# VH-VL binders against Apical endosomal glycoprotein (Mamdc4): the designs that were tried, part 16

Target 1, 160 residues: Apical endosomal glycoprotein (Mamdc4), of Rattus norvegicus (Rat) (q63191r268to427)
Amino acid sequence: SHHMATDFETGLGPWTQLEGWTRNFSAGSMVSPAWPHRDHSRNSAYGFFLVSVAKPGTTAVLYSPEFQGSVSYNCSFTFYYYLHGSEANQFQLFVQAQGLNTTQPPVLLRSRHGELGTAWVRDRVNIQSAHPFRILLAGETGPGGFVGLDDLIMSNHCIL
Key: E = the ipSAE of ESMFold2; O = the ipSAE of OpenDDE; V2 = 0.75 times the mean of E and O plus 0.25 times the DockQ between their complexes.

## First folded at step 7 (VH-VL; framework fv_bebtelovimab)

Design v5 (from u2 with light chain D52Y R95S S96Y; at its last look DockQ between E and O 0.68; V2 from the best seeds 0.00; counts 0 for: pae E 8.0 > 2, grease 21.1 > 18.9, SAP .559 > .496)
Fold by ESMFold2, look of step 7:
Structure v5 (fold): chain C 160 residues (1-160), chain A 120 residues (1-120), chain B 109 residues (1-109)
Amino acid sequence: as target 1 above (160 residues)
Amino acid sequence: QITLKESGPTLVKPTQTLTLTCTFSGFSLSTYGVGVGWLRQPPGKALEWLALIYWDDDKRYSPSLKSRLTISKDTSKNQVVLKMTNIDPVDTATYYCAHRGYMLYYFDYWGQGTLVTVSS
Amino acid sequence: QSALTQPASVSGSPGQSITISCTATSSDVGGYKYVSWYQQHPGKAPKLMIFYVSNRPSGISNRFSGSKSGNTASLTISGLQAEDEADYYCSSYTSYSTVFGGGTKLTVL
């Protein structure tokens, strides 16, 4: 069961982009051989997804709204990503604790790199945090590559 | 085939504003991930990067020259314009515009360059 | 000051191999990840020879090769020919901008 799902068909939903992610669809923006021919949510050339624009020195960053601490229940986050066209593609998932007087850096939960073919890949993380937290999704597109996101799903146990 | 060509004055007086136009073909600045940069090379000296504009109007400037530079684009005319204020004899150089394609971290196509001489 | 250091000149005889180095300073650690090399003949625009350390654009001779070790990238030209006489620039990026080395004049003896 899912209580927050974002398929990007009508915008970013509750997610905030800091820089470098853009919402697009396959048929309207086919500009590279690495570009996915279909999104994940609709399996369609006209369905929307996010793509990382890794300009020199820029990492694409997307972050969630603040969630309550999840120590008492198991919050899970399911997401679909696409890494194609470059062995230097990189995708990272962090959890950053929020709240008073925190100076701790984001905690890396997933790191994916390289060439993963032409299919969207599903992954899932369980998040346990004593503090309120945000999820940070970072992408860096390698030379001639593509880094994409679709279908970001927080379970019912993730409480806003 | 991608081509770029620089145009503007060849002789400029100190303190004036230099305006250079890059006219290009074979690509569009509406295309996702594309950018156009400006560079220069004083006679007998090394290449120096000046500015860059992306398809989404994101603009980057050489830190040492940022206060004097303005880059802009007209996508419908396939043009990118560089303005440099308060020109000085040290700005005498050949000026190049160059293409940066989707997710490229290098300039793959260059204009022929235009020599701008600032009177001394 | 350039964040990428190249020798001012290199020379070689026809048929030999030569190597041009490009070293990133410690203050520009991110800039050396995606080194590119440009060739420039007198009076001409620069031409891209190598990108992303070791890749050749379509139409560039396999006599040109690139490599990197630590903070130093290298352009190697094998089977040196008279037309290889030119200036060679390495380039990379920082978190904000593009940077070029000071250039290396290659003389074919």
Scores: ipSAE 0.012, ipTM 0.563, lowest interface PAE 8.0, mean pLDDT 80
Fold by OpenDDE, look of step 7:
Structure v5 (fold): chain C 160 residues (1-160), chain A 120 residues (1-120), chain B 109 residues (1-109)
Amino acid sequence: as target 1 above (160 residues)
Amino acid sequence: QITLKESGPTLVKPTQTLTLTCTFSGFSLSTYGVGVGWLRQPPGKALEWLALIYWDDDKRYSPSLKSRLTISKDTSKNQVVLKMTNIDPVDTATYYCAHRGYMLYYFDYWGQGTLVTVSS
Amino acid sequence: QSALTQPASVSGSPGQSITISCTATSSDVGGYKYVSWYQQHPGKAPKLMIFYVSNRPSGISNRFSGSKSGNTASLTISGLQAEDEADYYCSSYTSYSTVFGGGTKLTVL
């Protein structure tokens, strides 16, 4: 089982540091046909997800809380993302370790680009870090496109 | 369906503040991703972008004119206002407001423009 | 030193095909991904003709097409007509600004 799961249905959970992301749902008049008709967690038009609302040419970034990994067991991060409506859509996952006195540069673990259809895409990464770390989820929306996140799940080997 | 119209003084004296209003219909500035921009064009010269305001009240300004520009919106009135201080004859131009659609990078609908002449 | 450079003028005869170039000359115009083209007749507001390099808005004639190679975007008008005589502006964006070319006057001979 996973010890920390955020489905955005009642709030942001621990994912409270965000730039260019907003919590929303698709029910009613959709802002754009690029938006998902349903969220992932509830498969509902009234289910919530994160949507990138970063201005054109800018990147939305979501920061996790600080985690501590294990050298014996890999911390794993499972997440769902939605890229639709533009070939210029981009999603990236970074891991940023906190050094002894300095923060290390983010390390790119996942990069997705383009039109991925009208479906939430599941992905999972294993994270090994000798130092405390944060996960950075970056989205850049192409013209008329949509970049979204839902169901962010940390394994129990990721210590909060 | 989308229309924009500029209004304001057509004659302004140097050093005064120019206030222009863009009244639009067919869209709302409460809609995600939407913006309204101001542009200008001196007679016989090229287009120049001045400012942009988004649905969330985020504002962008031309780097060269930022210190003189203030853009604001009244969503309930479907209006965007541009103020430009310390007006000079060099600011004589046709001023346009234009619509920027959801998460787009261009202006797809324009007002007819209003000529503003700066003269003593 | 405009961020986008266009030829001052181009000309063609009816039925011909002409091309207007737009070259990014500023390092601030990174990627040059999102080029737009506007047509402007005298005394009229600009009209969007091409967006995202090669896409036409609804209602725009297929005689207008856009392309890009490297840092140069191009607007091609095929089957040139008298009504095409106008000024044409390319546009793009930087992280902090929307930029326009100097404009190209198209004369139909």
Scores: ipSAE 0.757, ipTM 0.906, lowest interface PAE 0.7, mean pLDDT 94
ESMFold2 (binder alone), look of step 7: mean pLDDT 90; pTM 0.917

Design v6 (from u2 with light chain R95S T98Y; at its last look DockQ between E and O 0.75; V2 from the best seeds 0.00; counts 0 for: pae E 6.9 > 2)
Fold by OpenDDE, look of step 7:
Structure v6 (fold): chain C 160 residues (1-160), chain A 120 residues (1-120), chain B 109 residues (1-109)
Amino acid sequence: as target 1 above (160 residues)
Amino acid sequence: QITLKESGPTLVKPTQTLTLTCTFSGFSLSTYGVGVGWLRQPPGKALEWLALIYWDDDKRYSPSLKSRLTISKDTSKNQVVLKMTNIDPVDTATYYCAHRGYMLYYFDYWGQGTLVTVSS
Amino acid sequence: QSALTQPASVSGSPGQSITISCTATSSDVGGYKYVSWYQQHPGKAPKLMIFDVSNRPSGISNRFSGSKSGNTASLTISGLQAEDEADYYCSSYTSSSYVFGGGTKLTVL
């Protein structure tokens, strides 16, 4: 398999455009009981993940590199997110297509809101776009809450 | 565990710059999500928020007073400083610094406050 | 001119229950959902009593409770005691700013 997978263990990979996200781990740096005790990829207290550190009332946004879909096969995106510590936590996934001359408005594909427990949640979306596109992962942390990301996986039919 | 204490002049002349220092303990401004704010309360009047500084040195100011306010921090000293220029008698108030916990929308711990009187 | 409007004063007898309202009166505060309440005795710093509309910090008596309906948040004090006599302020975070009500003086008769 030639899919692009980012587990954040050694860095951000191609997910280098980010606002309000930071790479961290839980061991020795537990800021809040809302934080996960372990990451998803390594199931380790020393495993890295992305955490939203956007200011209250603001949104953290992570941008993917530009992808192109396949004509014959659907591009899919698998990801893990963590929403804990607040019913006001929000996570959204957008796809933004690049038009010929202009960028199109982001299209909301996933929206999660609330307290989802002390577990990484797996999700997967199929992405169809006639134009090159980027994925936007948006997080808003509720009071005292935690919003995190780990293991971002693009399928083989997502062309970088 | 968390404590804050305001310090600075208690008497200031009009047009001068007021400098107040908040010294705190029990937390660090290097911790994600944490902030320290300044508020004030004129005698017999309501509370007013002035400014807030976050762990990452991001700053917020009261819209009406923004042009006169500068907030800064020294994490190594556990201090936050507020400067307010062009002081006027109307700025006479008890000034408070307060702790804003991790990703919170309120101030959970307050200093005792320091009364600043502006007079010629 | 405050974005949050409180009654100037409320009163009650010991053992009674009283409610202090906090209403958003500015369009900038419309839809606010994080309301806090502070108690302030004369010459003392404000003390957090309720946060996020209805949550009570550790150490705060369960006689204090908060609620919200529409654009009006409410602080209820049950079993009123003499020590409850104080000023009470509601507050909210909105548009990257903190706003406070005008305060309510609670008198225990």
Scores: ipSAE 0.811, ipTM 0.919, lowest interface PAE 0.6, mean pLDDT 94
Fold by ESMFold2, look of step 7:
Structure v6 (fold): chain C 160 residues (1-160), chain A 120 residues (1-120), chain B 109 residues (1-109)
Amino acid sequence: as target 1 above (160 residues)
Amino acid sequence: QITLKESGPTLVKPTQTLTLTCTFSGFSLSTYGVGVGWLRQPPGKALEWLALIYWDDDKRYSPSLKSRLTISKDTSKNQVVLKMTNIDPVDTATYYCAHRGYMLYYFDYWGQGTLVTVSS
Amino acid sequence: QSALTQPASVSGSPGQSITISCTATSSDVGGYKYVSWYQQHPGKAPKLMIFDVSNRPSGISNRFSGSKSGNTASLTISGLQAEDEADYYCSSYTSSSYVFGGGTKLTVL
């Protein structure tokens, strides 16, 4: 989207899911002990986040709209994630360059694995690409675990 | 308290279609990440997994039996149904339905099982 | 034919510790890391005792413990009691399938 932040309170914003990410909140579902008690954006049991509920052996994928190339400036992407309740949790961030008739394989920029505690963790990546690109966020929840996302923030240098 | 109970015929003739119903309580199959599976155990032999249905109606089948199996659910009735076609004496077994909790890779609650004998 | 092999039987006296092994004949990338153990008394359904190699469900005695080394998972029962006499199965999830070991009959002497 032309908005720089997505907090999931009213939907996915500009993000598109391919499989397995869903909006939910801490107070509203049958929750394993691994789920956060509060989201990040509103610090509330009723605030929304994304959770990976892809079936075992399947990766949840969320992707951004296409951004213009950013060779001269860093497109900065800040995000919050939550991995708890399983040592098998996985989270990966990729950038995929876009072509007219060719899509190159995604490039891995971040990989997080396992149990990271009971707090939302902030991270940031800087992206430079000669070509238009998309950001891909992939999650796989381990047995009994939780993999979540909140507050996806693009800098002003990320141009649609 | 989570409970499951299998029901269906106890004696089946070769070539018939076996229909088994799992009736459960203490959980909803509309809950994210939850599933119900079917397994069987021939007399004196190991457990064998047959099929799984997820809360969103997605389905998985044992590769060796996939062509003979159909699993379905009725969430409002708290039921899961397994059909197995072209029954053969080798299919004589105790059949179990089992709960698979949120995103788990194992079955945490099991029905009592029902013995199905295929006449020969 | 199971990809998981268990001894057919084990025995022990009350108060002793026993161990039941479960060995994979092939290691798939993620197939064996999710090992579970079930207890089954005669005429009853299987009961989950251990999940994720070494974790106990709520309400399971700490006399039951699990471990794994290489391609072999182990279930250990300490302070053996008469009610522990049962069949024990290991299980794993590989690709899109659940697989079970052949089972081990535990006899309490």
Scores: ipSAE 0.030, ipTM 0.594, lowest interface PAE 6.9, mean pLDDT 82
ESMFold2 (binder alone), look of step 7: mean pLDDT 90; pTM 0.921

## First folded at step 8 (VH-VL; framework fv_bebtelovimab)

Design w1 (from s6 with light chain N33K S95R; at its last look DockQ between E and O 0.62; V2 from the best seeds 0.00; counts 0 for: pae E 2.1 > 2)
Fold by ESMFold2, look of step 8:
Order: sequence, then C-alpha cells, then structure tokens
Structure w1 (fold): chain C 160 residues (1-160), chain A 120 residues (1-120), chain B 109 residues (1-109)
Amino acid sequence: as target 1 above (160 residues)
Amino acid sequence: QITLKESGPTLVKPTQTLTLTCTFSGFSLSTYGVGVGWLRQPPGKALEWLALIYWDDDKRYSPSLKSRLTISKDTSKNQVVLKMTNIDPVDTATYYCAHRGYALYYFDYWGQGTLVTVSS
Amino acid sequence: QSALTQPASVSGSPGQSITISCTATSSDVGGYKYVSWYQQHPGKAPKLMIFDVSNRPSGISNRFSGSKSGNTASLTISGLQAEDEADYYCSSYTRSSTVFGGGTKLTVL
C-alpha cells in the first residue's frame, strides 16, 4: 500500500510535537548564518522544515504515531537532517516498543552531533519489532547553531 | 547597531509597584531565537538576574522573586516591561535590560542601567 | 543567592597572570555546560569578555582566556594591566533560569 511522508509544508502530518520543534522557513525567519538557505522538500527559501528551538537547556522532542509490530518485515524510516553552525548540535533517533503489558525504554538507533556542513543529509533506519512501536526524534541546538528536520518518510511496511 | 535603554521612576515608595520599560533598537523581538532579560545590582553588590522573555513569548523568572515579577513585551513599540510588586528598601538597585541573541547562552548587549531608589 | 561561587577578591602586579575561579555545586553540573564572563568597571554596564567557556568576542584582548574543568570555570588574565582593575562575574544557566556568580574584585597593585 502507500507510505507515510511528511514534508512539513502544511503542518506536522501524523507526527506529534511534545515540545521544542517548530515549523519555519529560511526567507521569512532567517536570523543567522547557521540557518539553511533552503529547505529540502522544495529546495526553496520558502519551503518549510522543523527547527529545534534555540533556547539553552531545551531538548526538542517529536514522536510518530504507534505502528504495528511485525516478525517478518522491517519498517524503513528515511529522514533528512541539517546540523550547522555549532559543534554542540545534537540529533538523536530512538525507537520505543510496547512490551507485553508495558512500554519498553526507548532504544537509541542514531546519534548525530556537531557540524555537518551546509547540506541536508539523508539517513535511513530499518526497524523490526514484534510489538507496537513509535519513533522519537530529539534535537538540541548548540550555541549559535541550527538543528533541522525535513522529509520524514516511512515505508509501506510501517503499518499504523 | 543594537542598543537598549531602561526607563522608569528613580524614586519609589515602599509597597508600590515598580514598572520599568526597556526600549530597544537594532533588533526585533519577533526575530527567532531572540530574548530580552532584566537584571539588577544593589549598590556595592553583585548582579542578580530577574527575568527573561523570548521572541515566542516564553517567560522565565528568578525563582526567589517570581511571585513579585511580571515581564511582558510590545513588539510594535520595541519595548519590554518589567513590573515588580510590593517594593521594599532592599529593592534599591541599578536595573539593567539586556539582549540575548539567537541561540546564545549569555547576554551580548546591555543597557546603561537606571538607578531605582526606594525611600521611606 | 547564587549557585556559582567566586572568590571575593584577587590581586596582582602589572605583567603577572591572574586566574579567577567560578565553581558550581555538584548538583548543578548537568545544567551548567557553558559559562560566560563579564567585566564591569565602576559606574558602567557589564561587558562580555568570554562566552561558551573559552571564546572571545571580537575586540577582546587575547590576554583574556577561559577554561573549564569539572565543576570549575576559570578566567585567566595574562600580562595584567592597570585597566584590568574591575569586577568580574561568571554566569551560566539552568533550564528555568540564568545565574551569576557573586563577583570578584580584581585589584592591580
């Protein structure tokens, strides 16, 4: 069937913001050299992305809806991220699975930090879980930096 | 060029509410990541942070004074206002407003300060 | 009250190197990742000398340097000059607040 893709042009789609992630765009909100000149999905200064809030001590958290478990197929998650302007930028991807009668602690699958240049970077994780699960995306903007997300894509094996 | 200037009464009576205005230029408090804070310094004593307001109207207050403090902004006038209730002689101090730029962990531009004296 | 402790005063002769300490309690270590330092001459507003532990703003002399080890940040002034005589404050943050040290009066003998 069809897959889930979020480009942030009209909102968060199926993702839920717990705190700290904000939709924005380059031209209307450009305030520092660390900011990308264009988003990824539209390659435009007016295309939208998510930005981790630039407040000391704050960690941005975004999470997916709950997906069904499967013993046979991996759920593939592709995403684009942007880390520029600070060696202290941090981005982490976790998976949290539901146990038999309780939720398990989140498991870290990706950790990216520091300065990655002036391009959006693609990454992909493959998730296999016998139990229902969700994906958590955490960002922390370093001093003077930028941490961003765009184009969050779940394969058709990621079943709601 | 970023500048900030504090204004308000120089002499107030105990129990009154102190209202201080920070008028600034060279930046907008609608700009992502920007904040304006208030601090004070009693004569001969250390600096003390009072409050901070961010571009998105998020507000932070000194824990010891939070019940007496209210911070607000008027972006169209380039102003931030601090109110402190139930003034007492121990509140005599020079009051500063200061800019916190995008993603900064410090105050990068300061006003010259205004002395507020609490009299009998 | 401040969670950052500084010595009340330090002194030195011209040409010497002086270090001012700024120590957080162990309960605050997780929240005090970055420290800044301000210089304040009498009657003047504070001036930023060091940010993010060790970075100097443009126009600040390279005689000023910052470092941090464990719970203690340090401001070092090399080649001490008469104009360095001032009060010095360290500052950091928690999730909910900004904190300042009690200040250190530097006297140039």
Scores: ipSAE 0.383, ipTM 0.743, lowest interface PAE 2.1, mean pLDDT 85
Fold by OpenDDE, look of step 8:
Structure w1 (fold): chain C 160 residues (1-160), chain A 120 residues (1-120), chain B 109 residues (1-109)
Amino acid sequence: as target 1 above (160 residues)
Amino acid sequence: QITLKESGPTLVKPTQTLTLTCTFSGFSLSTYGVGVGWLRQPPGKALEWLALIYWDDDKRYSPSLKSRLTISKDTSKNQVVLKMTNIDPVDTATYYCAHRGYALYYFDYWGQGTLVTVSS
Amino acid sequence: QSALTQPASVSGSPGQSITISCTATSSDVGGYKYVSWYQQHPGKAPKLMIFDVSNRPSGISNRFSGSKSGNTASLTISGLQAEDEADYYCSSYTRSSTVFGGGTKLTVL
């Protein structure tokens, strides 16, 4: 099976619509003890990940490309996130249906808050949509905290 | 060790433009997450935040004073400049520049401050 | 008027514990998440004493502690010493700005 996977090692891939996120790595670039020492993809200090650069009190949002599911197969989205250094850290995953006559609000599928330790956390959501959809990944960094993303993987039955 | 120092005129006349310079060491405004802010304190009164400039040149201003303030940076010189137009005696205060680190909302390092007196 | 309200003054004797309150008067103030405290001696720059409600920067005496209850943050100084006599300011962050309380003058009797 072929998955649409983005590990950020060579770029943003199809995740090019972003506000308040930046691609970075830890080696020589750590500006806070809250930063991960290694990325998830390569388990390397030189491995890349996304980090929230939204200013305090603001939310960073990453938009997926548009996906199309099917009635026969459910879409699944696997991702890794890093929430460390502040109990005020926030991460949310939304799904927003596209191609409708009216603007549809994003639907919250995951919400994480606080300090989750010094590890990348794996999560997976199942997405059922009769319409094309986009995934929204939102992060808010608490004081002295770090919010990051790595290894975004969509199941192969979800068509770009 | 981080240090900041304010410089500029200590006496200005009303209606003039006040230009203050913050020269710092121990950090760079090219570093991700870093910000430098300006604050002031009238004699015997409370602290007031004025402006903030981030490493990415994002600028924030006090809502009440935004129309009068301009903050800028020269990363190569480790300097941040604050300009305040239409100065009035009410603007007499000690002016501070201060450092704000990555993902922080407070100021962890401060300059010693410079007293600016506005008088005819 | 101020988004953060502090008592104008507090006093205590050496060895006592005193508490300075900081109450958020606006719903836009992230008082529980974004509270810091500064100490300022006469003629000196403010010094960061507490951040994130209850955290002390390196080098700050453990006599200084922070807490919160509801929309009120508190700075507690235990074992009061003469050197603690100063002005204390609480600070927080709103969506649009950094805000300060009116300051509290601490007198050591």
Scores: ipSAE 0.527, ipTM 0.849, lowest interface PAE 1.0, mean pLDDT 93
ESMFold2 (binder alone), look of step 8: mean pLDDT 90; pTM 0.920

Design w2 (from s6 with heavy chain Y105W Y109S, light chain S95R; at its last look DockQ between E and O 0.05; V2 from the best seeds 0.00; counts 0 for: pae O 8.9 > 2, placed apart)
Fold by ESMFold2, look of step 8:
Structure w2 (fold): chain C 160 residues (1-160), chain A 120 residues (1-120), chain B 109 residues (1-109)
Amino acid sequence: as target 1 above (160 residues)
Amino acid sequence: QITLKESGPTLVKPTQTLTLTCTFSGFSLSTYGVGVGWLRQPPGKALEWLALIYWDDDKRYSPSLKSRLTISKDTSKNQVVLKMTNIDPVDTATYYCAHRGYALWYFDSWGQGTLVTVSS
Amino acid sequence: QSALTQPASVSGSPGQSITISCTATSSDVGGYNYVSWYQQHPGKAPKLMIFDVSNRPSGISNRFSGSKSGNTASLTISGLQAEDEADYYCSSYTRSSTVFGGGTKLTVL
């Protein structure tokens, strides 16, 4: 079994978006003062990350492939996020179980908002689900702000 | 320096379709996060937002006028076009196009406006 | 009905301070919490004076300031001058729309 790691350098990898997340990089000072100067995975102005598009009323949504159920609480998801430039920035992490013939409502595991400084922040959640599941990542960028993700890592106990 | 200029007919008859063109310079609609909007102002009355188009072709319309409006862009020509169908004398107004920069919730640069009169 | 309410007119004498209010009447607008102010002289295009509640664009006099309390934003003009006589519009957004207040005519007496 292998862990799943996505650094966005060549695309979204196994992740799928419904809308609103865009793969981009910091080079070119004209993008916005709120953007990180360097990505996390490469520590480079040309390294890629995901950014939530900054449009009024737009929530970006990204979801993982379906994983098998994990009752042992040993499947973990590690991620890096960056919220800067607006007190209205919002980021949320959900787990959504896949029931027999139907999908269950998502369960909120993490919520972050506002201004968190000029550094990529590491976090990790442990996943327990009796059923197959997906991770959902939602971002909403406030005016003048930045909401970003890099280095999304599922542990080797998370089975596709 | 960002500049925008509205062009189109100055006099139209009821029931016609109004076509307005915004020609701009100092920015490109291929630039990430940028948008161009249309607004109008009837003589002696308040400003009214009509529509907005973003660099990624996402389009937003005034709910009350949505069925009559179509916005489009030609990024290579630095143009945005607004069409309004079934024109009526109440649509007499000065029409403006305006720029919205990356991550802005307001219009930071405006055209001079063009008066469109609908005959009674 | 407009989701942003402004007084129809305000007046003041040169040197005084005046305040123009802008109140959100719908939760749709209040949910975004960001307001811009535009000045418009007769026959001219609107000019951005304040953005994001209280920020001034480069070149705008520090006599213009903005603030917000609850669902009400305010534009304050200190040291009132004859050239400040104009219409003033507040603006904000809903989930899918841009909204303007009805405008306030400022008269310098």
Scores: ipSAE 0.395, ipTM 0.758, lowest interface PAE 2.5, mean pLDDT 86
Fold by OpenDDE, look of step 8:
Structure w2 (fold): chain C 160 residues (1-160), chain A 120 residues (1-120), chain B 109 residues (1-109)
Amino acid sequence: as target 1 above (160 residues)
Amino acid sequence: QITLKESGPTLVKPTQTLTLTCTFSGFSLSTYGVGVGWLRQPPGKALEWLALIYWDDDKRYSPSLKSRLTISKDTSKNQVVLKMTNIDPVDTATYYCAHRGYALWYFDSWGQGTLVTVSS
Amino acid sequence: QSALTQPASVSGSPGQSITISCTATSSDVGGYNYVSWYQQHPGKAPKLMIFDVSNRPSGISNRFSGSKSGNTASLTISGLQAEDEADYYCSSYTRSSTVFGGGTKLTVL
């Protein structure tokens, strides 16, 4: 399903709720040496990705649409992130259950901090939830750094 | 490499407070995402998680033992301290401290453990 | 009653493959996709063998593998060796705590 994978090449897909993130590419638009030379999806300078443009010390947050798991299959979420140019860079993945009688805080599933080099890093999380849920991708860019996202892929059994 | 070592009394009397210290190297509790936990294992029995302290001083406790446990850290000394009040012979166990790298759900490095015997 | 249930013991001969199951028996196991496995030899500290169901830490033999089906995670040890004789614990996360299975004693015949 095209709704399960977002490479940002043609737009945001279902990932339309975002704060402090912007879709961009490298060619002719790099703001610092910390920017990736190529995206992950197309391995191209003209390939698109998300970049954190939050002010220093503030967090960019990308919200997924609401997903529903299956009783028979777990959801899996594969994603690529880029942390370069600052030891103060941060990336976090949260899962937040929806439809509960009480407000539930996001649950931190992944946390990365620092300089990870000039490469897109692949990660995958498995999500089991009895309730609908959203994924929150948070980035904090250190001085002179770059925090990016690309190729967000949800498993097929995790429905919108 | 990461190393952890537990220290404290190996014999305590009932009703006393047990104080154990974990001294570690190879990492810092000032590092974002790092956590240090305490676990125990009674002789011949299963592992049990007790407490966890994060780099930002966030503390988590076993629900069943929360009222008896206090975990604290001294980042400058690379130490984590666990206090357990109202000790009972049932608390006789090997106590371990262990490391978590980020906000993970497993412990990747463990101390050798220290056997604590509770006896009158 | 543990949130995770393991068989008390399993056995196998050298060269065989054995599997240890870990079944979530509590509805509170919210982090079951983050099952980890530990190996513990007598008198030694636990050693992380598998994390997040099927990932091996650096230095862990590829004879150890992890999988999951439904509410049961499995640790498989192929090419069984004498040194594999140990206790094995599965672990996961609930909303309020880190939990362990009761442990499985693996005997190499």
Scores: ipSAE 0.012, ipTM 0.590, lowest interface PAE 8.9, mean pLDDT 91
ESMFold2 (binder alone), look of step 8: mean pLDDT 89; pTM 0.918

